# VH-VL binders against Cytochrome c-554 (cycF), part 2

Target 1, 133 residues: Cytochrome c-554 (cycF), of Cereibacter sphaeroides (q3j2p2)
Amino acid sequence: QDARQIERMIEGRHGLMTLMAHELGKLGGMAKEETPYDAEVAGKAASNLSALASVISPELFPKGSAVGEAEDSEALPAIWEKPDDFAQKISGMEEAAAKMQAAAGTDLASLQGAMRDLGAACGSCHETYRQKD

## First folded at step 4 (VH-VL; from t10 with light chain A34N S53N S56T)

Design k2
Fold by OpenDDE, look of step 6:
Structure k2 (fold): chain C 133 residues (1-133), chain A 123 residues (1-123), chain B 107 residues (1-107)
Amino acid sequence: as target 1 above (133 residues)
Amino acid sequence: QVQLVESGGGVVQPGRSLRLSCTASGFTFSSYTVHWVRQAPGKGLEWVAAIWYDGSKKYYAESVKGRFTISRDNSKNILFLQMDSLRLEDTAVYYCARGDYIGSYRSYYFDYWGQGTLVTFSS
Amino acid sequence: DIQMTQSPSSVSASVGDRVTITCRASQGISSYLNWYQQKPGKAPKLLIYAASNLETGVPSRFSGSGSGSDFTLTISSLQPEDFATYYCQQYYSFPLTFGGGTKVEHK
């Protein structure tokens, strides 16, 4: 892949994460009881989150797009050193997002339960594969 | 709340056919993969079949391939299992179970089950 | 097909005991492993999904661990309502397969 393609993938995955964070913010607000629980809003947010999550794949992380290799990358070299584990982390996140989608519109307790797993999944991947601030 | 209710079980003769139904409520049925799982009396669980959320994919256990057909009517929120050429070893409680959402995540967690319907045989 | 082997097939325990159930896959299945609890005359209940994630509403005394081919379900302190049969189930690939089950019964 050329530099332009790599840049597009970096931009793409950053965009996805930003949008995911936006939907997660809605769910998180309700989970923390900072905003009132609304089953419809929760359901829609969770659906959007799951859809976005499903787009995340190793394809968005081409070789040459690591920190130090490409501008504006937060991806650690470990991604390419442990491709199977990385893929598993993505799958785990997607599964957690799916569970959130199934739970968010049910009741607050269900949303909160699913949030724990989702947060853990996100954290698990970022802890290993995202550059720390 | 999510609910699955099986029906159609009963006593049947070997070689005959039987059609099981599972009526779903409390969730968007058309967005989920659903499964049949059976359990012979006093035995363990055995996965039987799965059908994709839109019916585009079907999976079967080897023990039922060619004899059982899984299908669904998303407009009515019903899952079916057509069982042909029934054998004595098909004796079991048949459960329907909810699987993964829109089949995108390989998350086959059976988080909701029906009460089951019993299929037995007469001599 | 992926075979799931559970051990032991049965275990006698008392309230308060630590109970450990093992599930071994015939091949690597990553973390695509679920645990279920089933009581007599009832449908199975999901306890753990993706090897280590506790299903909503399940008591924290239940935990799952493992990856690859060896998995463990642990009940840290057995309660009266925990006497039941437990099953593991892989969803790494079709056909989906269950372990043979482990019956936890009164000592």
Scores: ipSAE 0.005, ipTM 0.600, lowest interface PAE 12.2, mean pLDDT 92
Fold by ESMFold2, look of step 6:
Structure k2 (fold): chain C 133 residues (1-133), chain A 123 residues (1-123), chain B 107 residues (1-107)
Amino acid sequence: as target 1 above (133 residues)
Amino acid sequence: QVQLVESGGGVVQPGRSLRLSCTASGFTFSSYTVHWVRQAPGKGLEWVAAIWYDGSKKYYAESVKGRFTISRDNSKNILFLQMDSLRLEDTAVYYCARGDYIGSYRSYYFDYWGQGTLVTFSS
Amino acid sequence: DIQMTQSPSSVSASVGDRVTITCRASQGISSYLNWYQQKPGKAPKLLIYAASNLETGVPSRFSGSGSGSDFTLTISSLQPEDFATYYCQQYYSFPLTFGGGTKVEHK
């Protein structure tokens, strides 16, 4: 049953990342002025993103779920080799999402400023811990 | 205890039909892809057909496509192989085998096998 | 269809020998390869899944290696119960296909 639990966790974290990308897309579109700024939509998207970021935990990354160990995994083994660094980058993402939550509903400039930190936090984690296409 | 038991084999004339059954116990049959695999006397293993856990997808080896039909009854835990237009090259022991848990590709296949049922021809 | 070429077709060995069996796929199949053991009159038995993972209850003298298109089953020290025919099988794509088998027999 351990293989089925690993499969379930991989499926769950893919869904989590998809939902986060959906909310990021709304914020990003407003930040780049590809869609009109809407304070209510931005505030809700940031709130959803903050909640989704808080669910990222070691439970979603069980041993045996790395690339090459489990089907459809994109998680690099470095997650399990450097657990303190991985935890620090997750905390950075949570903090950036909280800053976006505070800024997104205020005005476009505040959203744009918070988007910079959020993009950096996401990129830092992916560069170290996700297999590139 | 996972168990698979085949039945329905026998001696048949070319061009006739046979229906094989496989009864499953000791696991949730409706959550698994199941397969037929055959082995001609003194020869190697040949995959024949697969059916998705809910019956929504069926796959066949080219050698049997259009002649054989795989099906399942999840309420009775039975896998079937309807074998029509039988040919001499269909002579084999037919095994049923359990596939992966949710019917996906790239998972472990054939962790449990039945003991087989023999299909032969009168010449 | 993915063809699985298994070699040798037979090997004569003594108890205690190291036995190596190879399997080559006609295209890359990542690690989606299983190994089975079959004794006469019996159903096949899964030994190794995903190229290198030992099935529960299989002795540690069995090991698998390889990825892509070239794979190896190794029996580190042959035991009397290991005289059997061994098959590789890919599950990368349908139709699923087996190698031709390798019979391991007593010298």
Scores: ipSAE 0.000, ipTM 0.503, lowest interface PAE 18.3, mean pLDDT 83

## First folded at step 6 (VH-VL; from k2 with heavy chain R98T)

Design m3
Fold by OpenDDE, look of step 7:
Structure m3 (fold): chain C 133 residues (1-133), chain A 123 residues (1-123), chain B 107 residues (1-107)
Amino acid sequence: as target 1 above (133 residues)
Amino acid sequence: QVQLVESGGGVVQPGRSLRLSCTASGFTFSSYTVHWVRQAPGKGLEWVAAIWYDGSKKYYAESVKGRFTISRDNSKNILFLQMDSLRLEDTAVYYCATGDYIGSYRSYYFDYWGQGTLVTFSS
Amino acid sequence: DIQMTQSPSSVSASVGDRVTITCRASQGISSYLNWYQQKPGKAPKLLIYAASNLETGVPSRFSGSGSGSDFTLTISSLQPEDFATYYCQQYYSFPLTFGGGTKVEHK
């Protein structure tokens, strides 16, 4: 792929993560009881998060878009060394997001329960495949 | 470098047809959604139409539905806008702009634009 | 359709001023909002995407904030080359829609 395409994908996945973080922030605030629980808001946030999670794909991580290969990339080379594991973690994220969608609008306890797996899914992928600060 | 060049604009009579073209270069045209955006003289921007990288999906503003047709020829790196049943309110500079990559992620922001081509009407 | 209400329609400012432009969506659009700059006789230029991400090559004095339905473009210290018209644009759903624009003029 050409440099423009690679740049586009990096920009895209960054935007995706930004949007996911925004929705997660709403859910997290409620889970931590920093903001009052609102089933409707939680449900919508979870729905958005699930939709966004479903967009995560190896297409957003083209070869040549690793740290050191392209500007503004935080993607570690391991992504392309372990494609099956990477795909598995994407699936895990999607599953965790789906579970949150099912739980968030039920009650606070359910939201809090689903947050565990959601956080674990995020962390699992980032710990292995994202450059640490 | 990325370049988009519109052509086909001019003076036309109401009810007539006009076909605009946008020639792309400097990037893999066939991998991108592309758009038409127009701007009436002294007015704001208005999205007109979009077409997916492979032409499989097309979107239109209500103001042009049934009258305008967006299409592309990826073998020639050209985007088209067929404008039928033209109206005075269609007076505008028409820009072509790049969209998202193969539509895999919703990123309908326009990072590259042509210089535009003007469509006006005779009295 | 999602209507984008941009304010103010115009603002007079001087070099060095802090300029704030607001965009409100008729419904929630999450962060699916872009900002553009346009100078007379030129095509628009992308400044901000996804509400708060600075486009490559855009000066850091530009910033975007907001989510849901209220968004803000800020120029921390206006420079001579910043006198232009600015537009917001949502891409939450089709049809894509722009705000009415804000013209930043010399005071």
Scores: ipSAE 0.008, ipTM 0.608, lowest interface PAE 10.6, mean pLDDT 92
Fold by ESMFold2, look of step 7:
Parts: sequence; C-alpha cells; structure tokens
Structure m3 (fold): chain C 133 residues (1-133), chain A 123 residues (1-123), chain B 107 residues (1-107)
Amino acid sequence: as target 1 above (133 residues)
Amino acid sequence: QVQLVESGGGVVQPGRSLRLSCTASGFTFSSYTVHWVRQAPGKGLEWVAAIWYDGSKKYYAESVKGRFTISRDNSKNILFLQMDSLRLEDTAVYYCATGDYIGSYRSYYFDYWGQGTLVTFSS
Amino acid sequence: DIQMTQSPSSVSASVGDRVTITCRASQGISSYLNWYQQKPGKAPKLLIYAASNLETGVPSRFSGSGSGSDFTLTISSLQPEDFATYYCQQYYSFPLTFGGGTKVEHK
C-alpha cells in the first residue's frame, strides 16, 4: 500500500531478475560453447541461481505493483488473478535451478541437459506473468 | 586489421622476474578472452594462461601456476604476463593470442597470434 | 589435465601424397578439438575447428574427422606450401592443451 514500499519491492524484484540473468548468462555461455567449460564456475553460478530463485516470494509482488499501476513495473495482473499457478511456476523454477545445481559442476553434457529444463521453466513463467516487449 | 604485438622478452637469470606485455589494436580488446602460449626452441606449443574478457577469471597451466600472473588493462588494450621465479624450462618464444571471433563464440580458438617475444637465460 | 597424444611425430612425403595425422585425447572431449598449421619462424594458423569445420580461407584439401578421443587431420593431396608442423589442441576444459606436433617434411 505504501508508495515507498511498492517502489522498494519493484526495485528488489528487478534486481533479483537482473542477478538471475547474470548467472544464467554464465551457464548459457558454457552451454553454447562460447566460453570453455569450467566446473567450479558453473557450480557456483548454479548455486547462486538456486539461491536467487528461492527468494522469489509474494512480498516482491504487492497489490498495486502491476504494469499500469506502478512506474517501471512489468508484472502482469495475472499474478494476482492466478496466485496458485504463479506459485507453481515459481516452484518449477526452483526445481529446475536445483537440477542445474546438481548437474552444472559435473561436466558440460550435464550442464547442457539441465539448461533445456531451466529455459522451459523460465519461459513458462514469462509467457503468463511478464509484459511482452 | 587485428594486431597483437608482444614485448618485454630478454635474457634473464634463473629465479628472477620478467614482465611481458601484449599491445592489441584493430578490435574491441575488452570483448575478447586472451591467452599466452609459448614454444621452447625446436619444441611444440604449450598453452600458458588465459584471462576472461573482463578480467574476472584467470586460468593457468600447471607448469606455471603460482609463479606466473596474467592480467589485463582494458583501458589501454594491454595484456600482461608477470613471470616470477623463472626457471630454465621457461625458455621459449611467448605469443599472445586471442580466441574470440566477432559474431560467434570462439573464445577457445586461437584465430589471431602475435609475432612472439623470446625469453632466454644467460649462460 | 587432458593429455593430447599426436602421431606420428614426423612424416616424410612428396607433393601429391595423401597425409594423415592422428590425435588421441586422454579422455573423451566430444568434438572440442582444433588443428593448427605452423611454418618455420611463423606463428601458428588455425585450420580446423570443432574437429571437422574448415576455417575460412583454408584449402578444401584439408579435412578433419573424429569425436570422443580419436581425431584425424587429412591432407588429400599434399601441396608444396603444406610442408609444416601440425598441432591438435583440445578446448574441452582448462588447462587448454596441444598435441606434441607432427612435422610434414619433404622427401
């Protein structure tokens, strides 16, 4: 309700998504063979990604923070219209990140396999809950 | 046109230090992972070290780990190799090489090489 | 570290000969292998990347094959400019490593 609180939550979830994209970029670069595979770097990136996914919570999406309601928001109203589905999508992302965490530090093939599932989980959420460009 | 020019080679004594430089031009240096590769006279190629485009990660061959330090200054387009605790086995021509190719991911390829700088020991 | 064993260490050949060079990795590296040519007094030149892809400007008489642990560079009909030393290099993981080289010499 508090305008300052809504602004802080929008800033917080933007920062969270930016950091997740940063870690995904490291994994994606290795998966596409744009950088050499490095088990330690991959494992750390996957661990960070898993931790970031676990922080996604309803607190980051207060009422009044949808696109069209708050400046700089990209969150679609469906988040508040379909709260159970949104929660399931978040759980799916956490599960995919955990699988990546188990796979990324093993070898390149394991990282590449887990990237497919992680990409699907991220895309599934964005198709329903993020404003399209 | 891509150009890599090494400098700083010379004659040294075992246990001493030497710093090599590689000046880059003709490409966006800060977007490329860059490497040092050496070749002892009459011998094969040996990869020595690499540094990511932003300097955030460094890799070393076991033969130089703990003795050599790779670094870069992206504002000056210069790659460095600090060589400490030099040994006779470090005698070689040292090349800088880039593994990136604009428009694709080739950070592990050596598309461009310098002319090399020689490091030797006095008898 | 992944060791690359290159064979033979040298080949004596004539213009027109088919030359085959092999490279074996100490573990599976999929297709993460490059081939380089080096002439005396010169820096190496990339010929083949990802085991079998011909670099731009490299003559079609050069080809690469293999995956896993065993790789081959073939020169289908040796030309005078092909007398050189050839190196394989894996990029599956750091540290990057080269084979010992194969010198292709004039008979």
Scores: ipSAE 0.000, ipTM 0.517, lowest interface PAE 17.6, mean pLDDT 83

## First folded at step 7 (VH-VL)

Design n2
Fold by OpenDDE, look of step 8:
Order: C-alpha cells, then sequence, then structure tokens
Structure n2 (fold): chain C 133 residues (1-133), chain A 124 residues (1-124), chain B 107 residues (1-107)
C-alpha cells in the first residue's frame, strides 16, 4: 500500500477507537455508579460498541503502519510478527462486546459483570500491541 | 491458555504452618483480584481470602482471620496463602481462582478460572 | 455475613427432566449472585453470573432467574453430562459466601 492508504487506515483505526471509547464511557459511568443506571441507554451503548468492535480487523493495520514507520502510529511491530495472536485478540474483543450487548440492558449487576471481560479484552490487546506512554 | 497451578499442600500437624502457592500464566495476572477457595472432603465450597490486583486490599473469611495471610508477587505471577496455627477443620482442597479485573471499583466477583487445587490434610 | 440457603440438597432425576434449584439469601443482594457446576475431582465451573447471564460456552438449557433474595437455576432438559453438584454464590458484600450445594444424581 502507498503512504496515503496507510495514513487513511491509521486515521480510521484512531477514529474507531475514539468512538468505542465514547460508548464505553457511558457504560463505565453506569458501572461505577457515577451516573444512574438506565437500561435503555446501556443497551444502546452496548449495541453501538458491539457494532464498532466488529469493524476491527487486520485490514486497519497494514504493513508499514507501525510506530516508527508511519506518523501518528502507536501500533507495535509485534502485530505483524504474531498475526494469529493478533487475530485472536480481535476475536476476543468481539466476543466481549457481544457479551456486553447481551447483558447491559438487563440490570446494573449484569452490566458490571460484562464490563470485566470487556476491559480485559481491551487491555490484553493494548498491552501487547500498543505503544506505551 | 489461562492456567492456575496450586502447590504447597501436604500432611501437617495441628498448630503448624504451611504456605501455599498459585502460579498464574496466560493472562495479565497483575490486573486481577485473585482468591483462595477451599473445599473440605465431601463438603461444599468456602471462600477463604481475596487480594486486590495491586495488593492494596485484602479480605478474609472469619474462620481464618488472624491465622491466614494472603499475598502476591506480581513480578513472578504468584499468589500465596500463608497458613499459621493450622486446625483440623482447615483440612481441604485449596483452589486459587480469578476475581475482578482492575476496573473493579464495582462488584464483579465471579470466578471464571480455577486451579486444580492442592490438598491440605493432617497426620493422625 | 450473608447466609445462602440452597435447596434441595439433592435431587434424583432422569435425562430429559426439568430440574430446578433454589437459592435464598438472608438479605437482599440485588442480582449479585453466581451459579457454578462441579463434577467429582474437578474444580467448579461458572455457569451463570449476575443471576441471569449465561457464561460463554454454557449450553442454553441452563438459565438463571431472580433478584433480591430468591434465585433459581433451571436446567430445562437434563443431559447425561449435567449430573453434578451445583452451588450458588453471593458477591453483594464480603465475606463472599456459597450455598450448601445441590447434588443432581441419577434416578
Amino acid sequence: as target 1 above (133 residues)
Amino acid sequence: QVQLVESGGGVVQPGRSLRLSCTASGFTFSSYTVHWVRQAPGKGLEWVAAIWYDGSKKYYAESVKGRFTISRDNSKNILFLQMDSLRLEDTAVYYCATGDYIWGSYRSYYFDYWGQGTLVTFSS
Amino acid sequence: DIQMTQSPSSVSASVGDRVTITCRASQGISSYLNWYQQKPGKAPKLLIYAASNLETGVPSRFSGSGSGSDFTLTISSLQPEDFATYYCQQYYSFPLTFGGGTKVEHK
């Protein structure tokens, strides 16, 4: 891929993560009881999050888009060294998001229970494949 | 991929001490609250102790408070249970289990991963 | 401490039967209740979390219901691999506590 295509993918995955963080913020606020639990809002947020998670794919991480190779990239070279593990982490994220979608609109305890796997999925991928600050 | 392996169990005399270990692998150990749960032969499950992901908080069952100490070494992915002043009623298989994830300022204490357990018994 | 009373202590059933297990908390615990399955010589396995949510990989014949102080685990159609002991567990507050268990055995 050319430099412009790589930049578009980097911009795309950054935007995707921003949108995911927005929906997660709603769920997290309720889970921490910082905002009152609302089943409808929780359900919608979880649905949005699941849809966004499904967009994550190796296509958003083209070769040449690693940190040090392209501007504004936080993607570590390990992504391309361990493609099977990377794909597994993506699948794990999708599963965790689906679990949240099934639970968020039920009650607060259910939302909180699903938050565990969701957080773990995010953390697992970022710890291994995202540059640390 | 996730694995918990208990060790340190054996035959002891009443009043003696024993230290159990649980070695974790396949996940970010330092991000989880972890627990000890025990089961006497032919009996039900009993929660024993919990320790926060960073060791900042510890909780104990009343039956072991003052005698047992839970601790962890996140650099080695190991959970410990120091058992002092052991009693016959402490006879059990001791399991380590995963608890809440680091985001756990909220209640999410279900145990989805367990070790195989290690047996603690007493000499007659 | 919150006491969890589980009933029955044992139940004899046949393949295909509907099996219902009850758990009662000594006080209100909202939906902070889990269900586990344990087979002889094995560690427990999580079935249901937060009273009604199936854990990943658990068959749909398992279901949980209830809130407050009364909870139910239901196996809609018992299968051969379902003969085991089941436990409820509250996590509303520490200390965490389990029910006494229910052994599902062959009739």
Scores: ipSAE 0.822, ipTM 0.924, lowest interface PAE 0.5, mean pLDDT 94
Fold by ESMFold2, look of step 9:
Formats: C-alpha cells, sequence, structure tokens
Structure n2 (fold): chain C 133 residues (1-133), chain A 124 residues (1-124), chain B 107 residues (1-107)
C-alpha cells in the first residue's frame, strides 16, 4: 500500500465525515429547537446522511493509515486490532441513520427520538476509533 | 473534566420542604438536558425528573408529580430540585446526572456523568 | 409509563462464569435501552447504550442484544471487578424507567 493511496483515503474519509456533519447539523438544530422544524428539510438531510453512512467501509481505513503512520490521520490503531467491533459500529451508524431517515420527516418528536440513537452511534465509534484531543 | 456536585440533603420532618442543588463544572451546562435520579437505601434506581437544556420542557416521574419541581439557572450552572410535601418513600440518595456531548447533538437520555449523590432522609 | 422487568433479581456466580441478565419492557421500545453497572457506595456507570453499543472503556466481555421488548446483557467471562448490581433503563419515552436491578454476587 503506497503512501499516496493512503493519503487519498484519509482525505476521502475526512470529506465524508465533513459532509455527514453538515447534514447532521441541520437535524441537530431542529432537534435542539434552535431552528424551526421543517419536515421537508429534515427528510432530505436524513436521506443524505443515510446515503453518506452507507459509504463508510473498510476501504477508507487501509493498513498504514493510523495516527503515527500517516500524515493527518486521526484513526486509532484499535480499528485494525478490533475489526469485527469496528464493523459492528459502522453497521450501527448505518442503522441509526436509516431510522432517522424514517423518522425525520414525520414530526419533531420523531426526529428528536431518532437523534439520540444517531448521536449515540456516532459517539460510540469515535470514542474507540478516533484520536481524542 | 465533567463534575456534578449535589448538595442540600439532610434529615427532614414529615411534610417539610427541601431544595437540592447540583453545581456543574467542566462542560457547557446550558447545552445539556439534566436529570435527577434517586436510590432508596438498599433499593434500585428511580428516575425522578428532567429539564431540557434551555428549561423549556420539564418531565417528572408519577411518584413526584405535583410535589417536586425541577429548575435550572444556566447563568450559574446550577440544577435545582424543590421537594415539597416530603414522605417516607422520598428517603433516598439523590443524584444529578447528564449525558455526554456527541457530534451534532447531546445525549439527553443517557447518564454518562453522575454526581456523588446527596442523602435525603425522611424522619417520622 | 413503561415498566421494565429485569431478571433474575440475583445471580450467584464464580469468576470465569458466563452471566446473562434479561430485561423486558411492557411495550415495544425499539432499541432505546441502556445498561448500567453500580458498585456499593458508588454512582452507576453506563456500560451499554442503544441496546448493543459498548460505552468507551467498557471491556469487550460485556455485550448487549435485543430490540423491541426483550433485551439481554451478557458477561462472557466474569471477572472479580464485575461483582456489582446491573440496571437496564428505557429511554423510549418519559418518564424514563429502570429495571429493578440484578445483583451479581460471589458464589
Amino acid sequence: as target 1 above (133 residues)
Amino acid sequence: QVQLVESGGGVVQPGRSLRLSCTASGFTFSSYTVHWVRQAPGKGLEWVAAIWYDGSKKYYAESVKGRFTISRDNSKNILFLQMDSLRLEDTAVYYCATGDYIWGSYRSYYFDYWGQGTLVTFSS
Amino acid sequence: DIQMTQSPSSVSASVGDRVTITCRASQGISSYLNWYQQKPGKAPKLLIYAASNLETGVPSRFSGSGSGSDFTLTISSLQPEDFATYYCQQYYSFPLTFGGGTKVEHK
């Protein structure tokens, strides 16, 4: 695995996470009641988030792309030490995003309920597999 | 460093009122839903009340509705529980608790962080 | 009000044993269920959230499963530090409710 391919995968997964943050921000603002609930906006944001979550795969985390192995990486070695758990957490993120997609366009209470699970799934993965500041 | 510190517990005569406080530090208190959870001696956990990050919504267990009032002062990072008409079943250690911050939202219904608890004893 | 029925109320076990604890909700709660561990004189500690997700720093011998109304916490190989009381908690709707607890005791 060459350094340029690793760099490209790191850049790709950073971009993926940035786009997910963008869509999640819209849902979060409505869930916290910082912005007005809008069923169409919420539904589209959730649909985009679900699509982005479905792209998360082991291909974005090649061997040699951990912190200390590659520039700009925040990925902890635990990803490669516990691959089955990492895959389970990715599946959990996909499931939570799909639940948000089903709930977000219904009403604010449904969005708020699904946001809890979505936030938990995202945090669960980051707490084990992302370098903490 | 997240810290939650309860205070105001003590021995209380029948029907008297008591106010518990929970002082928060190490996080942006005004962004978190916070809860009171109690545990009678030798018994299990019982959720008591919750208040949303901005105070706009309050929720209570049936066992305390109409007797307890949850409130918060976000400018001072303090959570309160006003306990009126105390009874024997209110004897417990009272914890304040909150969820962690997660990207894009706060865990409003998880108890990631707990205080040390403050004991309220009903004295008949 | 959603009742959480936890069983058994107590388990006598030895180090190395597989321990299972169940929790049943009085109605469907999807996967909105947390598990906590509590040792005497200490505040509870979150172990598992959303039915199956391990909290940061929780050993992999702990696992959670289930959805709907039936949930299980499993300790695959009991360690000395795992003697404690375990609680499930639903967060599907207010009021939030806990199970009655399961005390895992030294045999």
Scores: ipSAE 0.000, ipTM 0.527, lowest interface PAE 14.4, mean pLDDT 84
Fold by OpenDDE, look of step 7:
Structure n2 (fold): chain C 133 residues (1-133), chain A 124 residues (1-124), chain B 107 residues (1-107)
Amino acid sequence: as target 1 above (133 residues)
Amino acid sequence: QVQLVESGGGVVQPGRSLRLSCTASGFTFSSYTVHWVRQAPGKGLEWVAAIWYDGSKKYYAESVKGRFTISRDNSKNILFLQMDSLRLEDTAVYYCATGDYIWGSYRSYYFDYWGQGTLVTFSS
Amino acid sequence: DIQMTQSPSSVSASVGDRVTITCRASQGISSYLNWYQQKPGKAPKLLIYAASNLETGVPSRFSGSGSGSDFTLTISSLQPEDFATYYCQQYYSFPLTFGGGTKVEHK
């Protein structure tokens, strides 16, 4: 891929993560009881998050888009060294998001329960494949 | 894959001490609250202790408070249970189990992963 | 401490039967209640978390309901692999506590 295509994918995945973080923020606020639980809002946020999670794919991580190879990239070379593991992490995120979608609109306890796996999925991928500050 | 493996169980005399270990693999151990749960032969499950992901907080069942000490070594992915002043009623299979993922304030303590357990029993 | 009381302590059933297990908390625990299945010589397996949420990989014939102090685990159509002991567990507050268990056995 050319430089422009790589830049587009980097922007794409950054935007995706930003949107995911936005929905997660709604769920997290309720989970922490910083904002009152609202089943409808929680359900919608979880649905959005699940949809966004489904967009995560290796396509967003083309070769040449690693840290040091492209500007504004936080993607570690390990992504391309361990494609199977990377794919598993993506699957794990999708599963966790689906779990949240099923639980978030039920009650606060359900939302909180699903938050554990969701956080773990995010952390697991980022710990391995995202550049640390 | 997530794996928890308990060890250190055995036959012990009342009043003695025993140290159980639980070796974790397949997940970021240092990010999880982990627990000990025990089960006396032919009896139900009893929660024993919990330790925060960073070891900053510990919780104990009243039945073991003052006698048992939960600890962890995150550098080695090991959970410990130091059992002092052991009593006959401490006879049980001891399981380690995963708890919350850093979100301890969320009250999400369901145990989705367990070890195979290690038996602690007593001699006369 | 919060006491969890399960009923019945045992139930005899046949394959295809609807099985209902009840768990009562000594105080309100909202939906902070889990259900586990345990087979002889094995560690418990999580079935339901937060009263009504089916854990990943658990068959849909299992369901949980209830809130406050009364909870129910239901097996809509008992299968051969479902003969086991089931436990409820509250995590509303420490100490965490389990119910006494319910053994589902062959009639």
Scores: ipSAE 0.834, ipTM 0.927, lowest interface PAE 0.4, mean pLDDT 95
Fold by ESMFold2, look of step 8:
Structure n2 (fold): chain C 133 residues (1-133), chain A 124 residues (1-124), chain B 107 residues (1-107)
Amino acid sequence: as target 1 above (133 residues)
Amino acid sequence: QVQLVESGGGVVQPGRSLRLSCTASGFTFSSYTVHWVRQAPGKGLEWVAAIWYDGSKKYYAESVKGRFTISRDNSKNILFLQMDSLRLEDTAVYYCATGDYIWGSYRSYYFDYWGQGTLVTFSS
Amino acid sequence: DIQMTQSPSSVSASVGDRVTITCRASQGISSYLNWYQQKPGKAPKLLIYAASNLETGVPSRFSGSGSGSDFTLTISSLQPEDFATYYCQQYYSFPLTFGGGTKVEHK
């Protein structure tokens, strides 16, 4: 029963990350000039990304859902050992997403500037709290 | 841990040549566009040249075009500036500079990493 | 080439003063503008990128604004470590160009 709840939370956070990657891909493609800049598409993608970041919560990371405790988990035990730092990383991602939301629809330069911080925030959390490889 | 170290500066005579080097460490050098920026004594900053992360494109300020050649060796993490036909106006501290590689950008036009510079000057 | 006109060329100020530095591009450059701080004998330090974004570790008393051709760097309350020369730099197109600098000096 508890195991099924853990499976649902792992699936949920994977889905959340997949949707965030989808929106980030649109922004990244424009930032790299692989696709044309489109202020409406960029603004919508940033808005969606901000909303998705705000859904990241402790309930998605229940005890027993770490690597080695659950079949498909990539979450490192450090999440539960260092909860204040994990929360700070989540806040950092939310702040970076909000900055992107303010910048993405303005012009390409603003989007590129905000992408720098957003990429760093996402990578910082994964380096500490997601299993490498 | 990011380090950029310039070398090869010195005292020269007009019309001679120098080759500057910039050795990089603490980051993936081959992912970054890198630049030379110079500053004459008591004067402002002047961008000199840039080379793309893979060496495929090079850009120069008009003041040095045709005289300076930028190049890189990604296997050794070294940036070069070959300076030919040197003039008194080329007297400056020469910096190498770059920015962090971040997904979505291969163009490092934010100079948040700088070397400490190497001086090129003329004997009087 | 895009000319960057920076003003004033120098400012005499005291600790606690609000300092405002302007930078004007000879054509529209969108938000492709950076600000740097340089102290004597040191390499420049990035303060602001893409017109308004603070670089990591830069105090919040620094702020940047503007888009198009007119840009401003503001120091809300000058601190002793802020006496330095400040440069704007466009990266809209090659060749990259800097403003002439603004030296903020102890009064």
Scores: ipSAE 0.018, ipTM 0.678, lowest interface PAE 8.6, mean pLDDT 85

